# VHH binders against p49116, part 335

Target 1, 238 residues: p49116
Amino acid sequence: EGPLLSDTHVTFKLTMPSPMPEYLNVHYICESASRLLFLSMHWARSIPAFQALGQDCNTSLVRACWNELFTLGLAQCAQVMSLSTILAAIVNHLQNSIQEDKLSGDRIKQVMEHIWKLQEFCNSMAKLDIDGYEYAYLKAIVLFSPDHPGLTSTSQIEKFQEKAQMELQDYVQKTYSEDTYRLARILVRLPALRLMSSNITEELFFTGLIGNVSIDSIIPYILKMETAEYNGQITGAS
Short names: E, the ipSAE of ESMFold2; O, the ipSAE of OpenDDE; V2, 0.75 times the mean of E and O plus 0.25 times the DockQ between their complexes.

## First folded at step 20 (VHH)

Design Y7 (framework vhh_7n9e_1; at its last look DockQ between E and O 0.90; V2 from the best seeds 0.00; counts 0 for: pae E 5.4 > 2)
Fold by OpenDDE, look of step 20:
Structure Y7 (fold): chain B 238 residues (1-238), chain A 120 residues (1-120)
Amino acid sequence: as target 1 above (238 residues)
Amino acid sequence: DVQLVESGGGLVQAGGSLRLSCAASGFTFRNSGMYWGRQAPGKGREWVSGISSSGGSTNYASSVKGRFTISRDNAKNTLYLQMNNLKPEDTALYYCARPGSGKTPESDYWGQGTQVTVSS
C-alpha cells in the first residue's frame, strides 16, 4: 500500500479575488471564503483514498467535516487572506447589524465567541509554525473521521485516518527528532475544530453570497464540479 | 525528481567552523521541513538538526546544540548548517534530507552528502 498523501496533496494555494477592495465588503469576504471552500473540496477530491470511498460516502464525509476543513484552510491561508482584516471587517458589519437590532443579545455573544475561537485557533496554528505537509496530514485526519453519525464504510475511513496519523507522526519524528512532544502539540489543536459551529461559520462567511442556501446542500455540487469549472471560477471572479 | 546537493564540507581543525549548504530541487521547498543528518565511519546515520518550512522552528541533537545552527533560504531553495566549535567526533558525512512519508529513513530524500573531517 502506498502513502495516503503525496507531494501533490501538500500544495494548497488559495487565489484571492482581485483587485482587493479598499473596503472589505460582504461580497469580497464571501467570495474569498467560497474560493477556500472550493479549494478544500478540490483537495479532498484529489486524494485517491477519498475517491475510493465512493460518491455517497464522500459527500457524507464532507458534509460532516466541511467546517473543520474550512477552518484549517483559514489557518493555513491566514496570511494570504489577511484573515485578521477579514475578521475585523466581519465584526464591523456585525456592529451595524447590532445597531439595527437585527440580532438578539445571545446571538451576538455566540457569534462574537465564534469569531474569537476562529482567531485563536489560527493564531495557535501560526505559533506552532505548521508547515504544508503537516496541514495536509491534519486535513486528512479531519476528513477521514469515522465518528460522524450516518457514515458508511466506517472501518475503511478509520484505516485512512490511521494512515494519515502515522504519516504525520513519521514526518514530525524525522524532521524534529529531539522534539518528542511536537506531534502532541499539533494534534491537541484538533478538538478546537469540533467546538466551532458550522452554522455560525456559514452565516459569517457565506450568507451574503448564497443567501438562504446551505453549504450542506451545495456540497454535492461542489464535489461534482469539473476542475475546469473550478479554475474558471477562480480566475474569472473579481 | 527530488534532488539534494550538499556542499561546504572539508578538513578543519578542532575548534574551527564550517558552513554547509544544500541545494534543493524537484519539490516545493517552502512547504517542507528539512533536516541534516550525518554518518560517521563505522556508525549508523544520526539526526543532527531539523527546521520547519518557514525556518521559524529549529531542533538540534544534544551533541550539537549550541554549536550548530540550521537555517534556510526559501527564495534560493537552500538549506544551511553553520557548524562552530567543531570537534573530532563531528567527523562524518553530512547530508541534508527531506522527510518522506515512510517510517524508515530510507523513505526520505537525501543527497550524496559532503564530508566533514575535524582533526585534533
Scores: ipSAE 0.903, ipTM 0.962, lowest interface PAE 0.4, mean pLDDT 93
Fold by ESMFold2, look of step 20:
Structure Y7 (fold): chain B 238 residues (1-238), chain A 120 residues (1-120)
Amino acid sequence: as target 1 above (238 residues)
Amino acid sequence: DVQLVESGGGLVQAGGSLRLSCAASGFTFRNSGMYWGRQAPGKGREWVSGISSSGGSTNYASSVKGRFTISRDNAKNTLYLQMNNLKPEDTALYYCARPGSGKTPESDYWGQGTQVTVSS
């Protein structure tokens, strides 16, 4: 099967809704986040090793890790998305909700803690200057995580994760031969991803979807969507 | 498809300076880390210096640290190596490289190289 990822899997181009409004609103934030989610799902589906696992395993795997992939995507695309501006707008909205007595103090504390964790994660990735190759392999390591409960074919998933780890190691060693600890510094960022709440991510970025949609519920439909249909949805959204 | 073209080599006196350039095409330059390697007469290839995709992280072989500076201009798709205080042992064919997916440097993308000769 050759390398786990090729150059086509390293390309990760997010196209933002146009034009950017003078003041950010829920619709713009949700559309931007939806584009990143669809890009992340399309990326995962394009990997031959992922395709080889079959539809049921694909769905289970993505359901287990979509928030981690999304969070890596946020970090990778933070400048293109103006993520700092989006998070500031969300914080202002939360503060207005306090003023209107719409949310409990405990809930707002949980959401603000999540925002701070996300900001710290993105800052740490930026300080390391993580590049497109490194992000692609980190996403693959997260995608092929055999430790999630309820997965089948975990031995094959583990082999794919090991291959992603080896290819990342080879990339870092070749590019940064004298930076002995770069791989370790990169990998120690990953545990923070499992502390990110899928429910809060949905609240922060996806409240503008019709109904209170669980991303978990739409994943099977996104994964079955053919490339032509996917492109039509993205084009129609812009 | 991927093409890397080095330039800026030549003959220089010990203690002198040269600036190497590498023009890149056929891939998205700003998404990839890059590195320089060199091959001295009768020796194998040696990694010299690497740089992250934005240019924010650099590293160097101990033999060139403090004398060489790697940089890049992502708007021009160009990688640079400023070489100061050159020594005769720096004489080599210098290669620009983009890492590939394989385990060894042979699977990476290399240019034809530019010759640097340092005389006493």
Scores: ipSAE 0.227, ipTM 0.673, lowest interface PAE 5.4, mean pLDDT 85
ESMFold2 (binder alone), look of step 20: mean pLDDT 85; pTM 0.846

Design Y8 (framework vhh_7n9e_1; at its last look DockQ between E and O 0.84; V2 from the best seeds 0.78)
Fold by OpenDDE, look of step 20:
Structure Y8 (fold): chain B 238 residues (1-238), chain A 120 residues (1-120)
Amino acid sequence: as target 1 above (238 residues)
Amino acid sequence: DVQLVESGGGLVQAGGSLRLSCAASGFTFRSSGMYWGRQAPGKGREWVSGISSSGGYTNYASSVKGRFTISRDNAKNTLYLQMNNLKPEDTALYYCARPGYGKTPESDYWGQGTQVTVSS
């Protein structure tokens, strides 16, 4: 049996909307987030092991882990996205909502904590200087998580996750041979992803664009998008 | 096809310096971690140094730490190894490598290497 990933899965290039506005408005943020979401989903779709699970199982997996994949994508594309600037803009927009007294104190706290968690996670990944291979394997580990409720083919999913983990281990050992704890340092970051609310992520990055439509509901459609249609979204949407 | 071409080796006296280069092609260089290895006469392959895809993280064998510096220029698809305070025990064929998908180094991609000889 061949490797889980190939060189095509290591490359992860996000194209930002152009031109960048003078100030980051809600539309720009949502469009940027959407592109990342699409890229992440189509990345998953491009993995042969993912395809082998079947459409129903694939959809269920992505529904379960899209927030984690998205967050890993944010970390990986933080520089290209100017993520710090985006997050600052989100906070500013949130401040306006606060001033209008539209949010409860508890909700404000939850949202601010979520933003903090996102920033901290991305900073921690940057500090580790995670490379393209490592990101690819981490995304695969997250994608092929068998511990989500309602999944079918959990045994096969687990096998794929183990394969991803082993390949990551092999990569790290070969590339960074004298850092015996690098793998552990990397993997210990993954629990942080499970602590992040998908609902809050959706609200922060997508509400301005999709309105009352949930990411959960559009995932099947994203996964069925044609490559040309996806490319059109990347190059034609602003 | 993945191509790696090493250069910059030669004969140098103990205490001297060399700078090795590795020109990479046939894959997305900027997405891949890279490493240098070496093989001394009569010995097996030895890992020397590794670098992340962005160059922000580096790792060194204990035997070369403080003397060697790995770096990369992603715009030029080139990997470098600055070797200072060279010692006779550093004599080896040096090769750059792109990690493969196997457990063993033999699954990796590497060039033909460049010879470094350090005289006493």
Scores: ipSAE 0.910, ipTM 0.966, lowest interface PAE 0.4, mean pLDDT 93
Fold by ESMFold2, look of step 20:
Structure Y8 (fold): chain B 238 residues (1-238), chain A 120 residues (1-120)
Amino acid sequence: as target 1 above (238 residues)
Amino acid sequence: DVQLVESGGGLVQAGGSLRLSCAASGFTFRSSGMYWGRQAPGKGREWVSGISSSGGYTNYASSVKGRFTISRDNAKNTLYLQMNNLKPEDTALYYCARPGYGKTPESDYWGQGTQVTVSS
């Protein structure tokens, strides 16, 4: 059998709406996040091992892990997105809500803790200087997680995850031969992804979606889209 | 196809310096870690130095640490190796490499190399 990923899966180019407004607004943030989401789903769908699992399994996997893939995408694209600026603007709005007594203190605390965890995760990934190959394999490890409830074909999913782990190890060892611990330092960052709430991610980044639609309800549609339609949603990916 | 073209080698006296370049094409250079290797006649390939895709993380073989500096220019798709205080033991064919998808370096992408000869 051939490698799990190819060069097309390593390239992960996010194009932002232009120009960036002087003052960040909900529409700019939602458009930027939507582009990242569609780029991430197109990435996952393009993997031959993913395709081999079948459409029902594909939908189940992506529903279970989309927030983790999205969070890895945020970390990978944090500079292009100006993510720290976006998060700072959100924090300021939350602090204004406290002063105006518009939201419950418990909800604000939950959202602030999530923002802090997200920022800490992104900073830790930047400190390690994770490259595009490493991100691609980390995304594959997250995508092919056999631990989520309700999955079928968990034995095959586990084998694909193990293949991703081994190929990541091979990459790290060949590139950085005298850094014995780089793989371990990278892998210990992954558990933090399970702490990220899909509900809060939707609130932070997908406010302004038309209707009362959750991301997991549109995943079957996203996975079936033609490649040309993906390119329109991503705007400039090629 | 992936292509890596090294240049900048030559003959230099011990204690001297050289700067090697590697022009890369056929892949997204800025998304890949890269490394330099070398091979002296009759010896196996030796890893010399690696660099992350942004250039923010580097590491070096103990034999060259403090004397060699790896760097990259992602706008020019070029990898560099600055070699200072060269020793006769540094004489080798130097090649840049991009990791491949196999288990061992034999599956990696290698340039044809540039010869560095350090006179005693």
Scores: ipSAE 0.619, ipTM 0.868, lowest interface PAE 1.6, mean pLDDT 87
ESMFold2 (binder alone), look of step 20: mean pLDDT 86; pTM 0.858

